# VHH binders against q2luc0, part 18

Target 1, 332 residues: q2luc0
Amino acid sequence: MPIEFEQTFRNFLMEHQEKYNRTYHFLILMDSIITAAQRIELYYRTGALKGNLGMAGSINVQGESVMKMDDIANEIVLHYLAASNRVIQVVSEESDDIVDMNKDGGRYFVYFDPLDGSSNVAHGLPVGFLFGIAKRNLDGNMKGPEDFHLREGNDYIAAGMFVIPTGMFTLALRDAGCWRFHADETATYVKPMRMTLPDDPKKWELSFNSANTTVFSEKVQSWIQVNISKYKFRYIGALAGDFHRLLTNGGLFMYPAIVKHPDPKENRPQGKLRLLYEANVVAFMCREAGGDAIDETGTRIMEIKPAGHHQRTTLYVGSKPIIDELASLFKS

## First folded at step 4 (VHH)

Design G50 (framework vhh_h_nbbcii10_fgla)
Fold by ESMFold2-Fast, scan of step 4:
Structure G50 (fold): chain B 332 residues (1-332), chain A 127 residues (1-127)
Amino acid sequence: as target 1 above (332 residues)
Amino acid sequence: QVQLVESGGGLVQPGGSLRLSCAASGFTFSSYSDYALGWFRQAPGQGLEAVAAIYSSGGSTYYADSVKGRFTISRDNSKNTLYLQMNSLRAEDTAVYYCAAEYLGSWDEYASEYDYWGQGTLVTVSS
């Protein structure tokens, strides 16, 4: 009987290199992203002991400056992306401006949220590291959309997320599916499992902030009132955690427009989630798992042209039958 | 420093042939080198199109459907040169042709995967 070994993430990528038309450059980039995630996991697990759960610029009991965990996560990601020498520019939730890296030899734009649901860190609840990747043209004589970072989700080649501190990693590759990996005792991501949204309504979950129900549009309120009892309701308030669960059980995650808030300044008619590094990431992953994603006009998330690197959107993402029903409702 | 220099372009009659050459400097062609090599073209008013590619080690090749059976990519490691033999040329083959090299690549038809590019050579197929 031969010895059985777990397939590693690296082995998975190498086996699919030619099929996915991925070069060693993509493997090097992914290795840097994996390394960043491993370091973020470490800081999350030890954060309370080091005071890293405090505010940026805070001083701990010994007079030492304390960084917020999201600032630490951002520094870690930027460091390893730069070290890869494969990234032209990054868009980060924690960076006001686009960050330039290898302008002359970089091949990829990387969009990331280094610590989604950062408010959950103080409570020991799951947070996420989300990322999306697009390729650029290195040929200076072609000036198409692929030369610029403001790309539609349909132009992404990969998107993924780490659910911290669980050791779970999910990666979607363009036209090659959505795959989940688990960290072993050495923190090596192993055992790829194909993710497909269940076509079983008994498993379906509905996920949204129910405290906002009365401030949603009439169409959304009416849909909730009719349909909520058909689902298991689950919501932890971190996109990565709620979406990771959605990939396993199917159903719907939504972040509707806020249009009826008693304080008009709290209205968000264009939604709250960020298009490039939150909505496009989960939309891409969901599409590769057999689902779909739309905004509140019934437009597919991955077809929305960004007007800026921090552009917001409403989000409805999940099982295709639910999304098709909502698209019809929103277009009526 | 890697440099690629194309030559062999020009005006040719429909049905004619041309051989493009790409001389590489700053790295060496060998059966064990880490470069994939390719030819791309850009017709007036159009985007960049992959034409043909060859692994720097081994002999696996790619051809666009529009040129398959008419064009042949080859390399000469002793001369550090990449070639594109173009036969049965048509008006729609009129374009600027670029050679490109990809470091640590296996092979790829996507322009964004290539690291080094020549300046281009114009091929005009006209009566």
Scores: ipSAE 0.000, ipTM 0.194, lowest interface PAE 14.6, mean pLDDT 81

Design G51 (framework vhh_h_nbbcii10_fgla)
Fold by ESMFold2-Fast, scan of step 4:
Structure G51 (fold): chain B 332 residues (1-332), chain A 126 residues (1-126)
Amino acid sequence: as target 1 above (332 residues)
Amino acid sequence: QVQLVESGGGLVQPGGSLRLSCAASGFTFSDYSSYALGWFRQAPGQGLEAVAAISWSGGSTYYADSVKGRFTISRDNSKNTLYLQMNSLRAEDTAVYYCAADEYLGSWDEYSYDYWGQGTLVTVSS
């Protein structure tokens, strides 16, 4: 009986390195990202025993100060990205300012949300670690550090998502598809599986916060009323979890503008999700899986020029026929 | 299947000129906006020496002190081709010249090129 070996993530990445001009530098960066994800998963799994699942400034039952899990996850990611010595700057949901790393020798900008759906942590429900990666331009017309990191999603070379603590890792590579990996007994990601959105409408899911239906625009409300019965309705309330389902079953995830709230202060005309480290990430992954993503003006998410590192956007992401229909509706 | 293929080498007299070309296939110079392209050379019995590099936009160029003022690097993104115009050639310019491509050039003093051609021989002799 011959010995057979599973393809590891490292083996997969090395196989795809030449085709897409990805260097061993990209492999080093990905190793650091995976290490960060594994450390976040460890803190998530053991946090209840160590009292680290509370809010920043809280005191656990032992009378010790508790750091919010979002803050712990952010520190972990920053540490391992810095240790890679490959990152120029990072944009994180949990950092108000851009974080400088290796400005002279770094090759990559990294955008990340270290713990999407953090409200799920105290309840033992899945959370997400989302990331996007862009390469440095050599064009001398770039004006400064802030100009370098304010990149469109179309400039990303990779984007991915870890579903914690399930051992599920999905990575999209520019023009190389979207791929899912599973952690084995040694916590090694193995068994690459190409992800393509199903074109079977019977499998399609619709995902959004239905409590907001009456405060959406009239176009969105009308579309929901006509189309909701054509879909299975699923909403976990965390982008990573909802997008994970979407990638498997097809359909639509949306976070529309809130424009009809009785209290004007509660309106969110630009949506809630962050462009650089949430919307661009899932848009990139979805496009590599054969889908698409737009905002409520019908503009492709990955073509939006960010005005700031925490820029918000409305989001419609999923199966291309649905997105094409919505783009036509929003441009009408 | 990324390939870089050099051409234009040969025998030339001291003080003469040659133009080297490097044709890329399996990718385009615009597939990634951050492609840096360069020329390296290796003289018989010596190590690899950086000669010239050019940024993806053509806006930034680097030259080794030994060739500055004599060699000119250029690129034609529409033809997917890199050039090295070599003027006022000297016996010490005799070497195998390699075309190289990198996704990123961190600084003018750092070369970590990912893709290399097979080289073209330039001999400067009377």
Scores: ipSAE 0.000, ipTM 0.253, lowest interface PAE 10.5, mean pLDDT 80

Design G52 (framework vhh_h_nbbcii10_fgla)
Fold by ESMFold2-Fast, scan of step 4:
Formats: C-alpha cells, sequence, structure tokens
Structure G52 (fold): chain B 332 residues (1-332), chain A 127 residues (1-127)
C-alpha cells in the first residue's frame, strides 16, 4: 500500500520563500504566530474550567482576579512575538500605544486583533485571531524604517486569521494566493487548500448587522433594498467567522457608516472597524483570493494611508463584481 | 543585468527646482512589499546621506529632516522609473545623487540582501 503524506505548513512556506524574500526570519515569525494561536485556543477551550470567561476585575471562587479572555489573548500574542526576536513594533487592538520590541534587529511590523468577536466567548461560539505583517527596509544606512509602522495594506507581505477553537488557519501571501490549513491530530497545520472566491452568484452571501439598516446612508439603504433578496444572508458578529464564510462562498461582507442614529453618540461616520488590524487584514486576504475591498468613498482599503494606528474605516469586502458596482455607486 | 541610471542633474540657482529620474532595467517595478527604492546623496568631502525612500506600493515614504517639505519622492511602475522632485533648492543640497534599490533576499538565514546602486548624477546649486 502506498503511503500518502500531507504537505505541512512549513513545507508549503519553504516552497514560497524564494519569490518574495520570505526568508528564515519570516518562518520564525510565523512559527511564533501559530504557537500564539494554539495557546489562545487552549485558553478558550479550558476557560470555563479555569475561570477565564469572567470579566476583567472579577474575582473567582479562590479570591483571585479573573482576566478577561481578550486580555489573556493579547498577552499570549505579545509574549510569542517578543520571543521570536524578529518584530520591530506591534499594533494591537488591545494595546492603546504601539508596543516596541526589537527596534534595531527586528524585521517586521505586526498588526493584530488577538480575539475578534470576544462577546461570543461566553456562549461557546467561534472567535478570531487576525494579523497582518509588513516588512522593514534593510538596506545600508537607510534611515526612518521606524516611520513605516503606519503602512498601507498594499505594504503588507502577509495577512491571516485563525478561527478559534476550530483549528482552521487561513494565510494570504503577497502575490502567492490565499491558503487554508487545518490542524491535524498532532496540532500541525497541514493540507494547504487555495482559496478563490466563487464566481457563481448562487453561492454568494451577504453579511452585515441588519439591525443597523435604518441608520445607514441613503445610498447604502437603497442598495440593500434592491439586492438583499439576491443573497443568502449570514451574520455571526465575528469578522473572522463571517469573512471565513465569504472566502468559501463569495459575496459581500460590509460594515457601513452609521450616520442616522437617533442618539448622536452612536453615530460612526468613519465606520467601526480598525484599518490596520481588521480591514487591511481581510482586504489583503480577499485580494489574494480574487476579490476586492473598498470604503464608503469607493477608495480601495489597502490604498488608504493611515493617520493613526487605531484608525477606523467603513468596509465593503468580497467578490469583485459586487465591489466594482458599489465603488461606482459611492463615487456617484 | 540589473542597472539603475540617474538623469536630470545639473546646475540650478538657489530657490530653483529640479527633477531627478532613475530608470531601472534588468528588473520590473512590481507591487511587492520586499522592494524599496530610495535616493542618497554625497556632498563634496562628506559621506553618503539618505535623502528619501519609497515603498514598493508608493504608500510609505521617508524624508531626511534637511529635505522634508521641499523634496518629494515618487515612482511610476509603468515606466519602471523612480523620481525625486526637488523644490526650494539650497547651496547645501549640492551633491552627487544616487538611486538605490533593495529587491529582497532569498537567504534562509536572513543575512544576505540585494543592493543595487546607480552611477550618480551631479546636482550643483549655485548662482
Amino acid sequence: as target 1 above (332 residues)
Amino acid sequence: QVQLVESGGGLVQPGGSLRLSCAASGFTFSDSSDYALGWFRQAPGQGLEAVAAISYSGGSTYYADSVKGRFTISRDNSKNTLYLQMNSLRAEDTAVYYCAAYLGSWDEYGDSAYDYWGQGTLVTVSS
């Protein structure tokens, strides 16, 4: 009987290193990111048994303060990124300021949301770990590589997401496609599967918070009214989960501006999602899968120049024909 | 064969403007995060100074404090050309200007890199 071998993530990454300077240092960084994801899954899966599902500042039965799960996830990611000794600086959803690591010897800027959809944790529903990676320019005495931490999505070399606790990992590499891996029984990510958005409209999904429909702009409300019945509607309130389905089925995920809320404090004309570690991540992955992503002005997400590390944006991401239609609508 | 050829240098009066071009051959400007392009200069009797740099996408730029607000770096991928627009020129900007390209490294140990330089173009700011 012939023995069949599954291609491991490491084998896959080695085959892709030559084209775009994805060196040994990138492999070390990815190993650290995977280790962090696996440790987050462990804490998620055992959280009820260890009291990790409580709110920050809560006291468990033993009189100890309980850390919130997103705080635990953030500390795990920071620990393993620092241990890689390959990261210059990080931008984290859970950290107010940019975190310095190896400023002189580091090669990468990492942008991450350690636990997307944290409200799902208490209910045992899937959550996400999203990340984006940009590379430092290392040439002679060129000064100012530290100034490049506010990078456009077009400057990312990789972006990915883990769907926790399912063992599902998706990674996009610049100009090398978007790829899905599953953890085997040894917790090794194996069997790369190329992700390409289906061009069959019968498979397409529409994903957004429908409760907000009446507070969106007139253009967005009109587009929804005309188009919603043409799609299968799916929304779980976690970007990683909603975007994962989009990669498989095609269609559109959107987070429009909130401009008509009766309480002015609830308006979000700039959108709610964060540019560096949410919107750019899914935009990058979607482009590598044959799709596109824009904001509500019709500007491509990955072309937006960030003015700050926690900058917000509106988001429309998915199948290219839908995005092209919406870009025309928003520019009109 | 990878080659970078600078042009557009010359004599210009203080307060004037000049545009430098760097034509690349042997490789194509592509939308790849592993590529960076920049301008360096060497004034008479001085060492090399970084002037400006631009990422592969054109989205991220660096400028030396001495030129910030006066110089603009840009690229045209369709023409395979890097530019430096120099405004409000000063006598201290007199130097040989070099374009340089970092095209990445395939080395698994991460200690090798591609580093290509042009031959230089002289800019003289004098009345």
Scores: ipSAE 0.000, ipTM 0.196, lowest interface PAE 15.0, mean pLDDT 80

Design H01 (framework vhh_8h63_2)
Fold by ESMFold2-Fast, scan of step 4:
Structure H01 (fold): chain B 332 residues (1-332), chain A 120 residues (1-120)
Amino acid sequence: as target 1 above (332 residues)
Amino acid sequence: ELQLVESGGGLVQAGGSLTVSCAASGFTVSSNYMGWSRQAPGKERELVAGITSGGRTYYADTVKGRFTISRDNAKNTLYLQMNSLKPEDTAMYYCAARTYEWGKYEYDYWGQGTQVTVSG
């Protein structure tokens, strides 16, 4: 049998290192991120913890605490990021406060959602691990710790996602494209494939929670009424999974503002998705794949200055012609 | 090298309060699930409180509302504040870190323990 030698993720980065100006520190960080993702995927598939998975705050018959899968995924990521000794601070969906790591020698801020679509775990549906990476500003002009990590998406050097339990890994590098890798039987990511959103509108899809249509703004409701029949409709309720499909097919994923809910307490005028570790991550990947992303004011997602670790945003991400149309609509 | 050192145990009267602490070296409290377990003579070990890397806290029903787990990330130290102590709370209290390997969480890096005795 002929031996086939697949290009590995490490070989891919090393081959393109000069073009992308990345140091060995970035390789060490990526190795830790990949290790964390593989541990999360193994745990997702095996589900091994005393008590029922998803029973956070419950005590089993031995008096032992049971953790939720999202808490477990968060612990895994924090452990391996700390072990890399390359991260100064972390913003995590599962951590209320910024997490300090290597304050003296850390080079990177890492933003992550360790388990996107956690409600899908009980149903065996795909979940995601989303991450974004920014370099620390070593310039003495930065204000205190909160200002250091509050970066615009345009300041990210990389963003990526793992779709669990598929073995698929997508990574976008600043000005170097968006790339998809598959884990082989040795758990090595191989076969880099450049991702580019299709220009063919026949392939495009529309993705959003249609149950919320009546609680969106008038502009969004009107746009949906005109466009709902033009595209394939797909929605699984996990950002990573819906965006993973969007990168292949093109079209639009959106999470609009909720402004007309019957219960005013359920209104989310700033949207539900988190800017630093969800919206910026998919916006960054989409831009590198030839698309774009905006909020409901027509502002590019990656140009929004965050005011806090868990700042929310509305999100419209996908094929540039659709995004340009929506930007004009929202600015009108 | 990893080390956990518990302190703050002692003799206290029923209804009193006590804080035990756990100083960690060689690893980061904020990057790990940390917990407090206790073991009374002739009984099995009981997990009484836990705190995730994200700051979520969990308590056994036996101590809920009386005990509070907290950490100081700058000092790399874990605390258990025990209020309204009962004679049944008498036990050796152990600090633990929980690490993940291949689909299993195990409590490892156990400290030497600190004795809490509650007299009636």
Scores: ipSAE 0.000, ipTM 0.361, lowest interface PAE 12.6, mean pLDDT 81

Design H02 (framework vhh_8h63_2)
Fold by ESMFold2-Fast, scan of step 4:
Structure H02 (fold): chain B 332 residues (1-332), chain A 120 residues (1-120)
Amino acid sequence: as target 1 above (332 residues)
Amino acid sequence: ELQLVESGGGLVQAGGSLTVSCAASGFTVSSNYMGWSRQAPGKERELVAGITSGGRTYYADTVKGRFTISRDNAKNTLYLQMNSLKPEDTAMYYCAARTWSYGKYEYDYWGQGTQVTVSG
């Protein structure tokens, strides 16, 4: 009897090996990342019953650590990345220091935020797992180990994100596009769909924390006043979720500098989002989908040389006509 | 091979302080959940302090405010600073590394232990 199967993520990579020039090492790394994401999703769904979601970190009456969900997610990712035996070093939102793995045989640097939008966890709302991947410089021009992890977004070979707990997965491959996958009944990612930002302004959405409008720069406030009514406004407060909408509908996601807060300690002139594992990730994906991304100086996100592994940046990411307009405004 | 070697135990008077250390080799303390457990004669082993790879710390209520877990990533060493020690803190103190296993973290590796005795 005839049997028909949907194209799986693994089948997609294997069938497009020649076009994407991907090795089995990359497939092993991606399998570890997907496994980590699915384990985080399982822990998210069951964690409320175990007292692990959005609660204080303590040791329970049985002498066991009650870890916060973001800590659990971080440990899951580190475990599966280490198990792949393909990673040199990791930069994680939840790790203060760079994590060394396979220094001698590792091929990849991985940058990740294991649980973006963690404030949503206690409320059962969507959260995200974001990652970026850069390949080791294996030629004679490589710098010392301290410089290996400080890579521009242009050096990334892949970036992606998972929406938790829905299991929606999006992956961008360098010069090979941005692709969305859905989990089937066996939790296998299937049906690759190429993502391209719509050119139709009627579909475009605007996404940002509107509570911060009065504390943004005058240029940003003026742009918002002119443009806010031209777009549908959508903001859920998790980068992965907000950015997945952007990939479908086009428009703009932004996280501007906070420069006019009544309490000077709350000002964030360099922005809030992290360059290596948040801004570079969505910038990379957006570029592969036909968009662009800049900071508030009009500099492309993927061209910014990081000065530290937790460096922050302002972010404007989305449809190229909007980004081009904002770049002109910021350089004026 | 992963090795954990504790040191710094000894005899101390009630109200005193002591710091025990755990030197790790074969793996990196910054990439794993690390903890300190203790076991007094005739009692079950209990976790008293833990530190995640990200640096977040957890303490048992019996030691909260008195004990501080920390690490030196450059030296690949875990520490437990014990202040305001009580006779009931007398135990063998074990350094432990936890890995992820089937939906929960399990302590897979323990050191040989270091004895802490509190008199008075």
Scores: ipSAE 0.068, ipTM 0.554, lowest interface PAE 6.3, mean pLDDT 82

Design H03 (framework vhh_8h63_2)
Fold by ESMFold2-Fast, scan of step 4:
Structure H03 (fold): chain B 332 residues (1-332), chain A 120 residues (1-120)
Amino acid sequence: as target 1 above (332 residues)
Amino acid sequence: ELQLVESGGGLVQAGGSLTVSCAASGFTVSSNYMGWSRQAPGKERELVAGITSGGRTYYADTVKGRFTISRDNAKNTLYLQMNSLKPEDTAMYYCAARTYDLGKYEYDYWGQGTQVTVSG
């Protein structure tokens, strides 16, 4: 009898973690994250019919406010993270303050953006769910950081991204690589594929908002002028989508500082992307795929100590030779 | 596969200084929680200094103000600068790495150690 057996995410994680002392705590957390992603996908696919796929403040026939899809996604993630009993605290793009969960037994800090590209929801276009995970030190042998939830990206143990509603899931594990999975017809994530940035400059892509070129710093403008013709150019304006393509083709995704805008209020000297749940997530995944990530000072993204849970940063992420070149340029 | 190799130990007079080094291979110093532990004969292993991947440092009360942990990411090397050494600092010094993988609450990779002897 011809039976095809696909390696499941659970089987993969247990086998891959053999070297690192397998624990069911991380499996329970990941199961909760995957369940949240699947529930978000369900709401995305059925939301228009159920009245969920609207603007914040929309009113249903009963005179009750309907929730916007990014609000629904946030509530789904919070619910399943709490139900795992493994999370101590959460930072969410959609929550103004830190969310406390299991203070006594919580093993993990989770940072997430429940619906990247939420403006695409009303148009039926793909969106992203991004997350990063850091681990609490429970041994007590060392005095911890002053603010345990404000962790550097290098303190993350895992980071990942779902492309909704495609059933595509990518997960990076600390020192264990970056891996892509697809949901099968049973909604089980299967078929792990190791993601490594291609060591082939002919495949490399350059991704940024070219409309902003004249408002970037002079160093960045000069680098673009010299280098843009050496790359395939692609930009769709959603981090999850642009970064997933980067993992396949290599190259560079960047979000430079905006410093020369005619309207001063449009300047973003510290960048636009959020450090904890956007930049650190893609930086971590990229490092595990053989790349690197820096800010416009040449500092590695994952080494930046956050001063707040919604801190912004400039971002340059991609193939290591490109990032090493840019780091030298920015430090000069 | 993952390896830590300590060097720089030796004999030093009380009040003197010594720097021990740890060369890492198979993983990146900047991507791991790194530390220095020591063990004297008949005593438990003591964690004396730690550095997070982000560069935050932590010290045991026994060495605070005297020891400094640092790293050189380009050389993939961890250092422990030991000042104002005391005979009580005599121990085998071990470089340690902690991956944040899956339920680990202590250092999980150790070097072979380097002996530091402080004469009185």
Scores: ipSAE 0.000, ipTM 0.139, lowest interface PAE 16.8, mean pLDDT 80

Design H04 (framework vhh_8h63_2)
Fold by ESMFold2-Fast, scan of step 4:
Structure H04 (fold): chain B 332 residues (1-332), chain A 120 residues (1-120)
Amino acid sequence: as target 1 above (332 residues)
Amino acid sequence: ELQLVESGGGLVQAGGSLTVSCAASGFTVSSNYMGWSRQAPGKERELVAGITSGGRTYYADTVKGRFTISRDNAKNTLYLQMNSLKPEDTAMYYCAARTFEYGDYRYDYWGQGTQVTVSG
């Protein structure tokens, strides 16, 4: 039997929990999140071959009642988070209301999108599982900001994402950087690789839905016209996949406001992406990798106070020089 | 590594005002929860004010309406503006930076403190 001495995810967490500050609660939570992700991967890979259970490529066909892969993914995540007995409340893209879990002993708020880019499922293309974690204040009787689920991104202790079905896992830890892990042949996450955005404009890429260019604001359209030729353009329509490339190459991912659509019903002046479980997740990860993130007013994503658990935002995330330029443009 | 240096304490008369400051080094004020705690002789330590990384503030009922916590990100400094001071506000005031230890363990960085004495 070959002997392998790659640093495991568990070894990595233990290294970051030095000097008796071992947080087995966080480890238990992360074990549950990883288990949920691996179960979602299994359903994605085997869905079409395992009958109607977890049917990848058979999502809600008109006139047929089949369970959508995003609904299955949501159930998987909720099950394993509840089983951890460490979560007080959950905000999920697939759940209209906040989900209560361990009200008495829950230590964490978890925000997640169980299957981002679900339109890719029918085509066998990458999708993402995104999550953010905030800690509840258990040490005092003060009802401080840490006791509420409507948290700013700056309040998060961790955020991460999995690319499905490849299983590539990236995790940002507050003040400890952004790290990429790969599953080995035993499905164990190993070989932490620190992610920092390259300070090399030759590597930079630009990622957005170019079909929407004519319906963006005049400021955004003008910026695109001047700058698009300076970048390599890439867009796969799944945030986890597009953001993983951004971490490797630097540049910009954006989802601007839609304000000039011919059908007013299709306008999204507040943006499309969800603040708590999409924008805050990538903003947190990007900041830990040396980047930044803003909305279309030039406000930092992680400083936006949510008014509701499904609040939307515009998003500009990536290399600091680009974000600083855009912030100046939006504030003018 | 992390260092918090409090300053601005002193003797003030009841009804007066005072601002205490906390200069941080090796630590970014804007990226962490920051707070002010106080301890009077023979009393338990009391958290009087806090500010989240996102700028949300909260106050103990004993100081609400009288004290204001703020920060200057460019100077990496935390402030506590104390108005309408009372003799019972007399205490050693400590700056706290709450670093996120992953999971359930909390580690607070405490400075040396600055003494505030209210006469009268």
Scores: ipSAE 0.000, ipTM 0.141, lowest interface PAE 17.5, mean pLDDT 80

Design H05 (framework vhh_8h63_2)
Fold by ESMFold2-Fast, scan of step 4:
Structure H05 (fold): chain B 332 residues (1-332), chain A 120 residues (1-120)
Amino acid sequence: as target 1 above (332 residues)
Amino acid sequence: ELQLVESGGGLVQAGGSLTVSCAASGFTVSSNYMGWSRQAPGKERELVAGITSGGRTYYADTVKGRFTISRDNAKNTLYLQMNSLKPEDTAMYYCAAKTYSWGEWEYDYWGQGTQVTVSG
């Protein structure tokens, strides 16, 4: 049997680089992001042996507290981003304020959620590491919006996600597609596969927290009642996992506004998901895979101008025919 | 197929005005982030003005209030109107488009340039 050599992620970037060879800084940044993801996966897999990592502030029988896994994941990502010496500033779900890194020579803004679906950690279920990247303007004395961290999704150059602990990594590059890689026996990401949303409605899935159906708006409830039987229903409560499945099968992932909760404190009229490091990330990947993404006003996610680094949004992301129908519904 | 052709340079007296133009082919000026850079002998290239696809404009401190960047979408042409010219504005002026290149956005597609000389 002949020996078959697998294309590595590094080989993929080198073979797809522009002829002007402007990619080495991005390669250094991606190496750091991949290293961070691998360290998070190691902690996730070994965390059950060291205690219950899903329990921030919990006390074992000896009075010791256990650090929450999302805090550990955040520190890992920050460490390796800083070590790349390529990042100017970071926005993280786990950091209340922006984190300054290389202010003088940093080329990139990085937005990340280090451990999406952290409630699943205590149960050994898949979680996600999501990230988005925007480039700083380095063109001399002129400064524009590209010198600041509050960027629209349309200004991102790349977005990606790791599904932990599956060894799957997906990366979208602006106007260059959405690509899935998987870790081999040496933990090297290999076998790039171009992701495109299927046109086959028999494969389409619908993904949302069905327990919230009665507390959504009337328009959303009515759409669900008419359409739910047309889809396979799947929901695991981790955006990276649910969206990763959506890229394979097509359909719709949604996180609607919560507007009818019996307890007003539980209402989420602006949605739950964060614009910069969750919604923009999956919107960017979905667009590169041939889909689209909107909020509950029918506005494209990637066109929303952020007013703050932890801004929330409602999210509808998936196959373009479904998104076009929902945009029409929400504008009516 | 992509080509940028600068024109309109020349000799101007200090305090005068001049407009340089950039005609694009194989490329749409209204759909891209466009700019003007200049390079004087013995100096680094300096980006002096930019315009986004949405029409917002940006200027270097050295030219702010004196230079105006604009475009004519029908003619697929970018302009730089230069007022109150100083001897320090003497340089070769280059038209540029900002392109995405696998994780980097840089001004690219430099034309041949047009020489502006300000006498005093």
Scores: ipSAE 0.000, ipTM 0.210, lowest interface PAE 15.2, mean pLDDT 81

